# VH-VL binders against q39962, part 13

Target 1, 193 residues: q39962
Amino acid sequence: DPTDGFTEVPLTEDNFVIQKPYDKPLNDRYSYKNGIRRLWVYENDKPFKVGSPTRPRTEIRIKGHDYSSGVWQFEGQVHVPEGTSGVTVMQVFGAVNKATALQLRVYNGDLKSYKSNSVATDIYNKWLRVNVIHKVGKGEITVFINGQQKLVVNDDGPAEHYFKCGVYAAPDGSSNYMESRWKNIKLYKSDNK
Below, E stands for the ipSAE of ESMFold2; O stands for the ipSAE of OpenDDE; V2 stands for 0.75 times the mean of E and O plus 0.25 times the DockQ between their complexes.

## First folded at step 2 (VH-VL)

Design la5a (framework fv_falbikitug; at its last look DockQ between E and O 0.04; V2 from the best seeds 0.00; counts 0 for: pae E 12.2 > 2, placed apart)
Fold by ESMFold2, look of step 2:
Structure la5a (fold): chain C 193 residues (1-193), chain A 122 residues (1-122), chain B 113 residues (1-113)
Amino acid sequence: as target 1 above (193 residues)
Amino acid sequence: QVQLQESGGGLVKPGGSLRLSCAASGFTFSNAWMHWVRQAPGKGLEWVGQIKSKTDGGTTYYAESVKGRFTISRDDSKNTLYLQMNSLKTEDTAVYYCTTDWEYDSYAFDIWGQGTMVTVSS
Amino acid sequence: DIVMTQTPLSSPVTLGQPASISCRSSQSLVYSDGNTYLNWLQQRPGQPPRLLIYKISNRFSGVPDRFSGSGAGTDFTLKISRVEAEDVGVYYCMQATQFPPYTFGQGTKLEIK
């Protein structure tokens, strides 16, 4: 199990900061009901920040546990409805030469690292357990789907990091409507290098 | 209208100091990674350094040729980027540009200032 | 540091004719996300640089379709299908795959014969 050897870091609602189109009230793009967080965005929505050329997003930014060392783990369960494509659903933020060290994107029912490495196929309309382990000292990020290791990538050097999940329209190829649902979002830490 | 404007260039003697400013408007400066790029007269472009946004740690990085002599800082309340240049050498003579990559996953310098000339001469 | 080498360094051209500029990197520019962060800048006489092409082949907004980029790995090409008078200037490739530092080619001066 990817959580073996990790200690859970407690999260409360004040740790879940929602980034959304700047001109929309929160409830127009986000809901939290029965333990499930629903995040959605349209391709023509405004960016998160006024004046930004970035694509639309509705994402949970996990606040209060930014890290620059150690071994950290994100865990959550994600459900992506059929029709959602060209969208980032989870990311490790922070890198020396890029904004992010990892993006997990959905393209036509496949989950990928950015547009490249396949992580899972046929993901629509079911819950997937996602675990992402970041070994900062080794510069490595490992992705698990349903408890199975699927991918190891390098993190591109030292930075301050945090985890995000939800929907963020990819640079191109986005469907008109993009949605993900998340439950059981957890954060873990290990002191073992 | 998105705009960057450098100022503070001029003539300075070797060993001297100079501070450049870059005023930004038309975008959310506090979220941007900012860069300095220089161009010696008749020569090509050379990256000088960068500063990340505060939310990304505010970390600075420098080209080896200026490390320890130049310091990049920012004042988000004034939408202003700074380059403090100390221990100036004649080799630092150049037009200095500020630039940015606004879209976080494109990493292209899509906004440039007009540049300010720094001349280091005795 | 990744060394970027441009050829030619000077390219005399005739209006209305094609032009081609090559850029070679000392290392692969493919990043772990599968993208190749190779960009092209244009600098007209007396002006700051401007972004022309990003990630090999994507034209920046407002760039005419006579400009195109291609390549992979370590070898890249900027093409102008039909040179116009306003295209005079210096063209730089740059890499953003590995930084610090960002590195630029030496520049290619495009000038009218």
Scores: ipSAE 0.000, ipTM 0.540, lowest interface PAE 12.2, mean pLDDT 89
Fold by OpenDDE, look of step 2:
Structure la5a (fold): chain C 193 residues (1-193), chain A 122 residues (1-122), chain B 113 residues (1-113)
Amino acid sequence: as target 1 above (193 residues)
Amino acid sequence: QVQLQESGGGLVKPGGSLRLSCAASGFTFSNAWMHWVRQAPGKGLEWVGQIKSKTDGGTTYYAESVKGRFTISRDDSKNTLYLQMNSLKTEDTAVYYCTTDWEYDSYAFDIWGQGTMVTVSS
Amino acid sequence: DIVMTQTPLSSPVTLGQPASISCRSSQSLVYSDGNTYLNWLQQRPGQPPRLLIYKISNRFSGVPDRFSGSGAGTDFTLKISRVEAEDVGVYYCMQATQFPPYTFGQGTKLEIK
């Protein structure tokens, strides 16, 4: 299991900061009920900050555990409804040459690293366990789906890192409506890997 | 078009059993949490029970008034919701509606069927 | 269980005049996520219920803007700015908190004088 050798980092609601279209109330793009966090956004929504040139998003920013060293792991279960496409559902923020070390995106039912490396297929209407391990010292990110290693990539250099999940419209190819559901979001840390 | 259609209602004697069905169409049924709500003649609405989607655990919940007698189930391959009613009582007489939360994330009842009448009488 | 209490139970109204229905819950309906899952349903004679308002003040699809919902915590109100003949029926408030059971108000019968 990808969590072997890791220690869970306790999280509270204070660690979950929601980024949403700046002109929408939270309940219009986010819900938390029965242990499930639902995040959605429309293609024509406003960015998360006034004046931002970025695409619309509704994302959870894990706060309080930013890191620039060590071995960190994000875990969560994600459910993407059919029809959602052209959207980032999980991010490792921070990189040297770009804003993020990793983006897991959904295109037509496929989970990919950005627009390239396939991580999983036929993901719609299913719960997937996502584990992302970031070995900062090695500059390496490993992605696990349902406990199976699917991807190993370079993190594009050392930076200040943190994890995000939800929906962030891709640069193109986005469906009008984009949604992801998350549960059992956890963080882990290891010093011996 | 999103719609629900109940069936299986009828006349039954106290202590008898009846099975209601709710056919769903126009939406991804397998992802939907489904409810049964009933309305006695000339009375208000009463929540009967709920079944979550399989991906959300498929857990069922029941009103105290029907617990142990009624069973909610679903067949996602048939887009059908069921209500098995056993040990029926006269006070179970009502129009039974199936309903779901689909469009607006209300976690309530935004889609309703036409209802099916259940009469429990000796 | 959360008890929902509506007032009045009967509301005779003249066509074109406003109507107001109150709903009170036995405890706060504010959930930990900040949402308040208070909904209003309309049931016309001989028809199934339909959703009018969700989460206090959001009109459901197809609902005329003469319908509005407001309130907070334990006190909620449904208002009709100008009653029309098609508005005749019974209106229910309901709560849908995190855990069942879901509960309804007694219903308010709106009639034309």
Scores: ipSAE 0.012, ipTM 0.527, lowest interface PAE 9.0, mean pLDDT 92
ESMFold2 (binder alone), look of step 2: mean pLDDT 92; pTM 0.947

Design ub1a (framework fv_ucenprubart; at its last look DockQ between E and O 0.64; V2 from the best seeds 0.00; counts 0 for: pae E 5.0 > 2)
Fold by OpenDDE, look of step 2:
Structure ub1a (fold): chain C 193 residues (1-193), chain A 119 residues (1-119), chain B 108 residues (1-108)
Amino acid sequence: as target 1 above (193 residues)
Amino acid sequence: QVQLVQSGAEVKKPGASVKVSCKASGYTFTDYYYMAWVRQAPGQGLEWMGLIYPSGGSTWYAQKFQGRVTMTRDTSTSTVYMELSSLRSEDTAVYYCARGYYDEWFDLWGQGTLVTVSS
Amino acid sequence: EIVLTQSPDFQSVTPKEKVTITCQASQSIGDYLLWYQQKPDQSPKLLIKYASESFSGVPSRFSGSGSGTDFTLTINSLEAEDAATYYCQQYDSYPDLTFGGGTKVEIK
C-alpha cells in the first residue's frame, strides 16, 4: 500500500480552503454533504480572484502544511461524472520553472498527467483512490490509482509546495460544466527518503 | 537560476518620465504569476504601486499612481516595464519588481533600481 | 484602502532578548497578513504567510500570530543577524495591496 511507512497528518476543516469564482457564493460551486465534497465550475465562470488571468476553478487548497522538504503524500477518493472533460482535478503546486509540479487532468474519461502520460482510463462515474507521493529531496512524484503505481515523474525543482484538488479548467478543451467529487482526503508525511 | 534583474540607476529632472525594466529568468514568464512594483523612498517604508499579469498584460494600479504609471510587458524577452511620468522630487526612491507567488505573496524580488529626481 | 499600523517604529534590543512587533489593520483581514524582513541594502524577504505560517528557511525563533485586525511578529531570542526592518503586508484586498510602515530592529 502506498501509505506504508507514512504517518497521517491530522486535518481539520481549517485546512480546507475553497477557491471559487470570485463573484459566486460558496454554495453555488461547492457542497459538503455526507462526507463528500462536491466541486463544480462552468467554462464561462470568473476566475478565483479579481483581475486574475487564470481559467475558472473551484478547488480545495490544503492549507497549514505547505512544505519545501521531506516526503509528503496526498490521498483522496475522486469521482468524476461523465461529461466532465478538459479539467484539472488534482495538483501539486510549487515548482521552479512553472507554477505546478503535477496536474492530473481529465480528458474524455481518461486521467492524465497534464496532456500526456495516461494514468487511468474509463474513469467516469466511479470512485478512484488517488495517492500522490512527493519526494522533495529526490525531485520525484509518484501517482497511485487504487493502490497501483501508475506514474513516476520528476518535479520541476525545489519550491514551496502544497496540494489542491477539485476542478480547474484546462487551457483548452474544457466542457461547459465541470465537476469532481472528493472524499476521505488525507495527508501523510514520511521521514524516509 | 530563478531571478529578476532590473535596469540601472536613473537620474531625471522634474516633469520628465522614467522607464524601469525588470527581466525575469529561470521560470515560465507567462505562467500564473503576477509582477508587482514596490518603491522605497530613502529611509522610508515599502509602497505598493501596482501589478501586471504577464499573461494577458492586465494591470492594477494603486490609486495614488493612476494616470501617472504605466506597466507593460514583453513576453518575447520576459521583461516587465514600469513607466512613471510627471516626475517630482518625492518620486526619488528605489523601485523594486517582485514576483507574486500564486497571486498571493512576493517570493522573488529584483535588486532594485534607484531613481533620483532633482532639478 | 486598508491601512496597516506597525508598532513600534524602532527597537534597540540586546542579543538573546525577545522582540515583539505589532501590526494593526484598519479592518478585519482574516489571516491574509504577511511579514517581510529587509536587511540594509537588500531586497525584502518573506518570513511569514497567513499571519502564522513560516516561510521556507525561516529560523524557528521567528513566529507570527493574530487574526482579524491585530497581528504580532515575535523573535524569541534575537540574534545579531536579525538586525533589519520588518514590514507587515495585507493581501485580503487583492489586487490592492498595502504595507505597514515598518519596524526597525537594531542590536544594542
Scores: ipSAE 0.092, ipTM 0.717, lowest interface PAE 2.7, mean pLDDT 93
Fold by ESMFold2, look of step 2:
Structure ub1a (fold): chain C 193 residues (1-193), chain A 119 residues (1-119), chain B 108 residues (1-108)
Amino acid sequence: as target 1 above (193 residues)
Amino acid sequence: QVQLVQSGAEVKKPGASVKVSCKASGYTFTDYYYMAWVRQAPGQGLEWMGLIYPSGGSTWYAQKFQGRVTMTRDTSTSTVYMELSSLRSEDTAVYYCARGYYDEWFDLWGQGTLVTVSS
Amino acid sequence: EIVLTQSPDFQSVTPKEKVTITCQASQSIGDYLLWYQQKPDQSPKLLIKYASESFSGVPSRFSGSGSGTDFTLTINSLEAEDAATYYCQQYDSYPDLTFGGGTKVEIK
């Protein structure tokens, strides 16, 4: 299992910081009910910060555990309703020559690394377990879907890193409405590797 | 190796303009980063001037400098420029460029450029 | 424009003693506050992000606290190399990233 050899890093609600369109109250784009976090945006929503040129998002920014070394793992279960496309649902922030080391995006029911490498197909309307292991010393990020390794990429480091999940409109091809649902979000750090 | 290298010190007379350059290297200049300009008069604090997004060239200027400052970029040389016009003695300062992640912190600063305004 | 007011403007501190610097915002900025260290003839260096999170590689003696309008930078045991001017900066309201007036810390 991808969590073998890892120790869970405890998270509380203080670690789940929501980035949302600046002009919307939280409950207009986010809910947390029965253990499920629902995050959504429209393509014409405002950016997270006033004056920012970035695209619309409603994302959980995992706060308090930014890292620049070691071996770290994000785990969560994601559900993407049919109709959502052109959207980043999970990312590893930080790289030497761009903003992110990894973006997992949804295009027409397929989960991809950015717009290219396929990670999973036919993902709509079901729960997927996502594990992302970042071995900073090797510059390596490994993606697991339902416990199976699907992708290994270079992190293009060194940088300050953190994890995010939710919805962030992709540069091209976004649907009018974008939603993801997340449950069982956990963070791990390797004990001895 | 990621760095910002600024142009050399300048001496100007009141009423002139100055154009300070900031050359980026070691990263993709136009992808997701902004470039800010901050100045510091001798013995004084840091003062925000504004920013530019190199990918599209969009700019935002602090109200104090609106109408006097122009920020531009040249993507072929990975260089940002800050031009300040109608110089006065109170514009004597070290001018810094700084790179930031979108909606985050500054992670890289230039070495500073001293601009001296005197007659 | 969000105004950041730092206090004190200056303090002279015996080595190994605690340094406390405050920054007060004119309106709530949540925890979108940065702390910088600037030594003479150098550009500013980031110490703290999100009001309380140390940037990677910053010595553990530096800590930040606060949220909303009231923020504090603490150096829990001053070292000679910490003589510098310290600035807060807000980054809640883009694109006007306002700075505090600075606090100069000297070694006695």
Scores: ipSAE 0.262, ipTM 0.727, lowest interface PAE 5.0, mean pLDDT 90
Fold by ESMFold2-Fast, scan of step 4:
Structure ub1a (fold): chain C 193 residues (1-193), chain A 119 residues (1-119), chain B 108 residues (1-108)
Amino acid sequence: as target 1 above (193 residues)
Amino acid sequence: QVQLVQSGAEVKKPGASVKVSCKASGYTFTDYYYMAWVRQAPGQGLEWMGLIYPSGGSTWYAQKFQGRVTMTRDTSTSTVYMELSSLRSEDTAVYYCARGYYDEWFDLWGQGTLVTVSS
Amino acid sequence: EIVLTQSPDFQSVTPKEKVTITCQASQSIGDYLLWYQQKPDQSPKLLIKYASESFSGVPSRFSGSGSGTDFTLTINSLEAEDAATYYCQQYDSYPDLTFGGGTKVEIK
């Protein structure tokens, strides 16, 4: 299991910051009910901040445990409804060569690293367990889907890092409506390098 | 490796223009970063001037500098420029460029360029 | 424009004493506040991001707290090398990112 050798870092609601279109109240783009967090946006929504050149998002920013060293792991289960495409559903923020070390994006039912490597296919209307391990000292990010290793990439160098999940419209275009649902979001740390 | 290097000190007469450069290296210049310009007059605090998005070249200027400041970039050399016209003695300051992440902090600063305006 | 008011403007502190610097925003900025340290003839150095997240390499004696309109930078035990001017800066409002007026900290 990807969590073997890791210690869970407790998360409370105070660790989940919702980044949403600046002009929308929280409940217009986010809900938390029966253990399931639902995040959605429309492609014509406003960006997160006034004047920002970013596309629309509703994302959970995990706060309180930003890191620049060590071995950290994100875990969550995700459900993407059919019709959602051109959207980032999970990211590792911070890199040297670019703003993010990893983005997992959905394109027409495939889960990809950015627009390139497929890590899972035919994902619509199914719960997937996603584990992402970042070994900062090794410069390595590993992605597991349903407990199986699917991707190993370079993190492109030292930076301040944190994890996000939800929906963030891709720069190259998206469906008119984007939604992801998340449950059992957990954070882990290993004292091992 | 990741750094911003600014052009050298300038001495200008009142009414002249100055163009300060800021060369980026060690990262993808046109990714999700903006370049900000911040100045500091001698013995005074930090003052926001504006920003440019190198990817598209879009700019935003603080109201105080509107009509006098122009920010441009050259993607082939990963360089941002800040031009300030109609210089006055109160424009004497150290001018900094700083890289920020879209919707986030800015943490990488150039070394500063002293612009002195004197008759 | 969001205005940031820092207090005090100046303080002279004995070594090992706790230093508290406050920054008050004219409207709520959530957690979108940075703290910088600037020493003479140097560029500002980021200490705290997202109101309370320490930046890499920053000594543990520095901490940030607060949310909304009231923010605090604390130096738990002042060292000689901490003599500097400290600035808060908000990044909630794009493109008008504004700085506080600064707080100068000197060693007695």
Scores: ipSAE 0.736, ipTM 0.889, lowest interface PAE 1.6, mean pLDDT 92
ESMFold2 (binder alone), look of step 2: mean pLDDT 90; pTM 0.880

## First folded at step 4 (VH-VL)

Design s1 (framework fv_ucenprubart)
Fold by ESMFold2-Fast, scan of step 4:
Structure s1 (fold): chain C 193 residues (1-193), chain A 119 residues (1-119), chain B 108 residues (1-108)
Amino acid sequence: as target 1 above (193 residues)
Amino acid sequence: QVQLVQSGAEVKKPGASVKVSCKASGYTFTDYYYMAWVRQAPGQGLEWMGLIYPSGGSTWYAQKFQGRVTMTRDTSTSTVYMELSSLRSEDTAVYYCARGWYDEWFDLWGQGTLVTVSS
Amino acid sequence: EIVLTQSPDFQSVTPKEKVTITCQASQSIGDYLLWYQQKPDQSPKLLIKYASESFSGVPSRFSGSGSGTDFTLTINSLEAEDAATYYCQQYDSYPDLTFGGGTKVEIK
């Protein structure tokens, strides 16, 4: 299991910050009930901050455990409804030479690293377990889907890092409506190098 | 390797213009970041001037500098420029460029350029 | 535009004493507040991001707290090298990422 050798870092609701279009009340783009967090946006929604050039998002920003060293792991289960495309559903923020070390994006039912490597296919309307391990000292990010290793990439250098998940419209275009659902979001760390 | 290097000190007369450069190296110049300009008059605090998005060239200027400041970029040389016109003695300051990620902090600063406006 | 008010403007402190600097925003900015240290003739150095997250390499004696409109930077035990001017900056409202007026900390 990807979590073998890791210690869970407890998270409470105070560690989950919802970033949403600046002009929308929370419940217009986010819900949390029965353990399931639902995040959605429309392609013509406003950006997260007034004046920002970013595309629309509703994302959970995990707060309280930003890191720049060590071995950290994000875990969550994700469900993407059919019709959602051109959207980032999970990211590792921070790199030396670019904004993000990793973005997992959905394009027409396939889950990809940015626009490139497919890590899962035919993902619509089912729950997938996503584990992302970042070994900062090794410069390596590993992605597991349903417990199986699917991707290993370079992290493009040490930086200030944190994990996010939800929906963030891709720069190259998106569907009119974007939604992802998340449950059992957990954070882990390891003393192993 | 990752750094911002600014042009050297300038001495200008009142009414002139000054153009300060900021050369980026060690990262993709047109990625998802903005380049900000911040100035500091002698003995005074940090003052926000505005920013440019190098990828598209879009700019946003603080209202105090509207009509006097122009920010541009040259993607072929990975350089951002800040030009301030109609200089007054009150414009004497160290001018900094700084890189910030979209919707996040800025973490990389140039060394600063001293601009002295005197007759 | 969002106005940030820092207090105090100046503080003269004996070594090893606790220093508290406050920053008040004219409207809620969530946690989108940065703290910088600036020493004479140097560029600002980022200390704290996201109101309370320490930046890498920053000594543990520096901490940030608060949210919404009221924020605090604390130096738990002042060292000689901490003599500097400290600034808060908001990054909630783009594109005018305004700064506080600064707090100068000197060693007695």
Scores: ipSAE 0.738, ipTM 0.885, lowest interface PAE 1.5, mean pLDDT 92

Design s10 (framework fv_ucenprubart)
Fold by ESMFold2-Fast, scan of step 4:
Structure s10 (fold): chain C 193 residues (1-193), chain A 119 residues (1-119), chain B 108 residues (1-108)
Amino acid sequence: as target 1 above (193 residues)
Amino acid sequence: QVQLVQSGAEVKKPGASVKVSCKASGYTFTDYYYMAWVRQAPGQGLEWMGLIYPSGGSTWYAQKFQGRVTMTRDTSTSTVYMELSSLRSEDTAVYYCARGYYDEFFDLWGQGTLVTVSS
Amino acid sequence: EIVLTQSPDFQSVTPKEKVTITCQASQSIGDYLLWYQQKPDQSPKLLIKYASESFSGVPSRFSGSGSGTDFTLTINSLEAEDAATYYCQQYDSYPDLTFGGGTKVEIK
């Protein structure tokens, strides 16, 4: 299991910052009930910050455990409704030369690293278990889907890092409506290099 | 590796304009960063002036500087400029550029540019 | 405009003693507060984000606390290299950012 050798780092609601269109109250683009967090946006929504050139998002920014060293792991279960496309659902933030070290995006039912490497196919309307391990000392990020290793990429250098999940419209285009649902979001740490 | 390098010190007369540059290197200049300008008069605290997003060119200026400050960028040279007009002796200060992510923080600062306004 | 009031303006402290700096906001800002350290003739350096989270490489003697309107930066055992001016900054009202007036800490 990807969590073998890791210790869970407890998360509470105080560790979840919801980044949403600046002109919307929280409940217009986010809900949390029965253990499930639902995040959605429309392609014509405003960005997170006034005047920002970024596309619309509703994302959970995990705070309290930003890291620049060590071995850290994000875990969550995600459900993407059919029709959602051109959207980032998970991020490893922080890189030397750019904003993110990794983005997992949905394109027409396929889960990809940015727009290139397929991580999983035919993902619509199913719960997927996503584990992402970042070994900072090795400069390596590994992605597991349903417990199976699917991707290994370089992290693009030293930076302060954190994890995000939700929906963030891709820069090259998206569906009119974008939604993802998340449950059992957890954070882990290990002494393994 | 990642750094902001500012132009050198300037001496100006009252009523003149000054244009300070801030050159970014080691990161994607047009990514999701903003470039802020903060000044500090000798022996005084930090004062917010405004920000620019290099990728879109959008700007926001503190009310105190509206009408006197203009922020621009040149994406081909990864450089941001801050121009302050109608200079007064009270504008004597070290001017800093600083990189931020959205609203979170200024995670990288330039070395500062001393602007002296004297007759 | 959100106003940040720092106290004290100046403090002269014996090495190894505890230093407490406060920052009070004119209205609630949640935990959207940063703390900076600025040494003479240097650019400011980030110490704390989200009121209480330390940046990597910041010595453990520095800690932040508070939420809403009342915030504190603590240096639990002052070292000579800590002589500096400390500033709080809010980012709740982005893009209208505000700094506190600063607190100068000197070694006796």
Scores: ipSAE 0.494, ipTM 0.815, lowest interface PAE 3.0, mean pLDDT 90

Design s11 (framework fv_ucenprubart)
Fold by ESMFold2-Fast, scan of step 4:
Structure s11 (fold): chain C 193 residues (1-193), chain A 119 residues (1-119), chain B 108 residues (1-108)
Amino acid sequence: as target 1 above (193 residues)
Amino acid sequence: QVQLVQSGAEVKKPGASVKVSCKASGYTFTDYYYMAWVRQAPGQGLEWMGLIYPSGGSTWYAQKFQGRVTMTRDTSTSTVYMELSSLRSEDTAVYYCARDYYDEWFDLWGQGTLVTVSS
Amino acid sequence: EIVLTQSPDFQSVTPKEKVTITCQASQSIGDYLLWYQQKPDQSPKLLIKYASESFSGVPSRFSGSGSGTDFTLTINSLEAEDAATYYCQQYDSYPDLTFGGGTKVEIK
């Protein structure tokens, strides 16, 4: 299991900050019911900050455990409804030469690292367990889907890092409506290298 | 390594204009970074002037400086400029550029440029 | 415009003592607050991001807390090298950003 050798770092609601279009109240783009967090945006929504050139998002920004060293792991289960495309559903923030070390994006039912490497296919309307391990000392990020290793990439250099999940419209274009649902979001840390 | 290097000190007369440069290196200048300009008069606090998005060239200026400040960039040299016109003695200050990392934090600052306005 | 009010404006503190600096916003800014340290003739250095997250390389004696309108920067045991002016800055009203007035900390 990807969590073998890791210690869970407890998360409370205080660790989940919702970044949403600046002109929308929380309930217009986010809900939390029966353990399931639902996040959605429309392609013409405002960015999360006034004046920002970034595309619309509703994302959970995990706070309290930003890191620049060590071995950290994000875990969550994600459900993407059919019709959602051109959207980042999970990211590892922080890199020397770019904003993010990793983005997992949905394109026409395939889950990809940015626009390239597919880590899962035919993902619509089913729950996927996503584990992402960042070994900062090795400069390495590993992605597991349903407990199986699917991708290993370089993190592109030292930075302040944290995990996000939800929906963030891709810069190259998206569907009119974007939604992801998340449950059992957990954070882990290890003394391993 | 990642750094911002600013142009050298300037001495100007009242009514003149000054143009300060800030050269970025060690990262992709046209990625999702903003560049801010902040000034500090001798013995005073930090004062926000405005920011530029280098990739697109969009700018936002603090109301106090609107009409006197102009921010530009040259993507081929990874340099941002701040020009302040109609200088007064109270514009004497150290001018800093600072990188806003993806709308999250200001983690990188230039060394500062002293602009002295005297007659 | 969001106004940030820092207090106190000046502190003279004995080494090893706890230092507390407050920053109050004129309206709620969530967690969108940064803390900086500025030593004489130097550029500001980021200490705390997102109200309570320590920036990499910052000594553990520095911590930030608070949300909404009331924020605190704490130095739990003051060292000689901590003599500096400390500033809070909000980034909730992007792109209209503001700094607090600063708190100067001197060693007794």
Scores: ipSAE 0.512, ipTM 0.825, lowest interface PAE 3.1, mean pLDDT 91

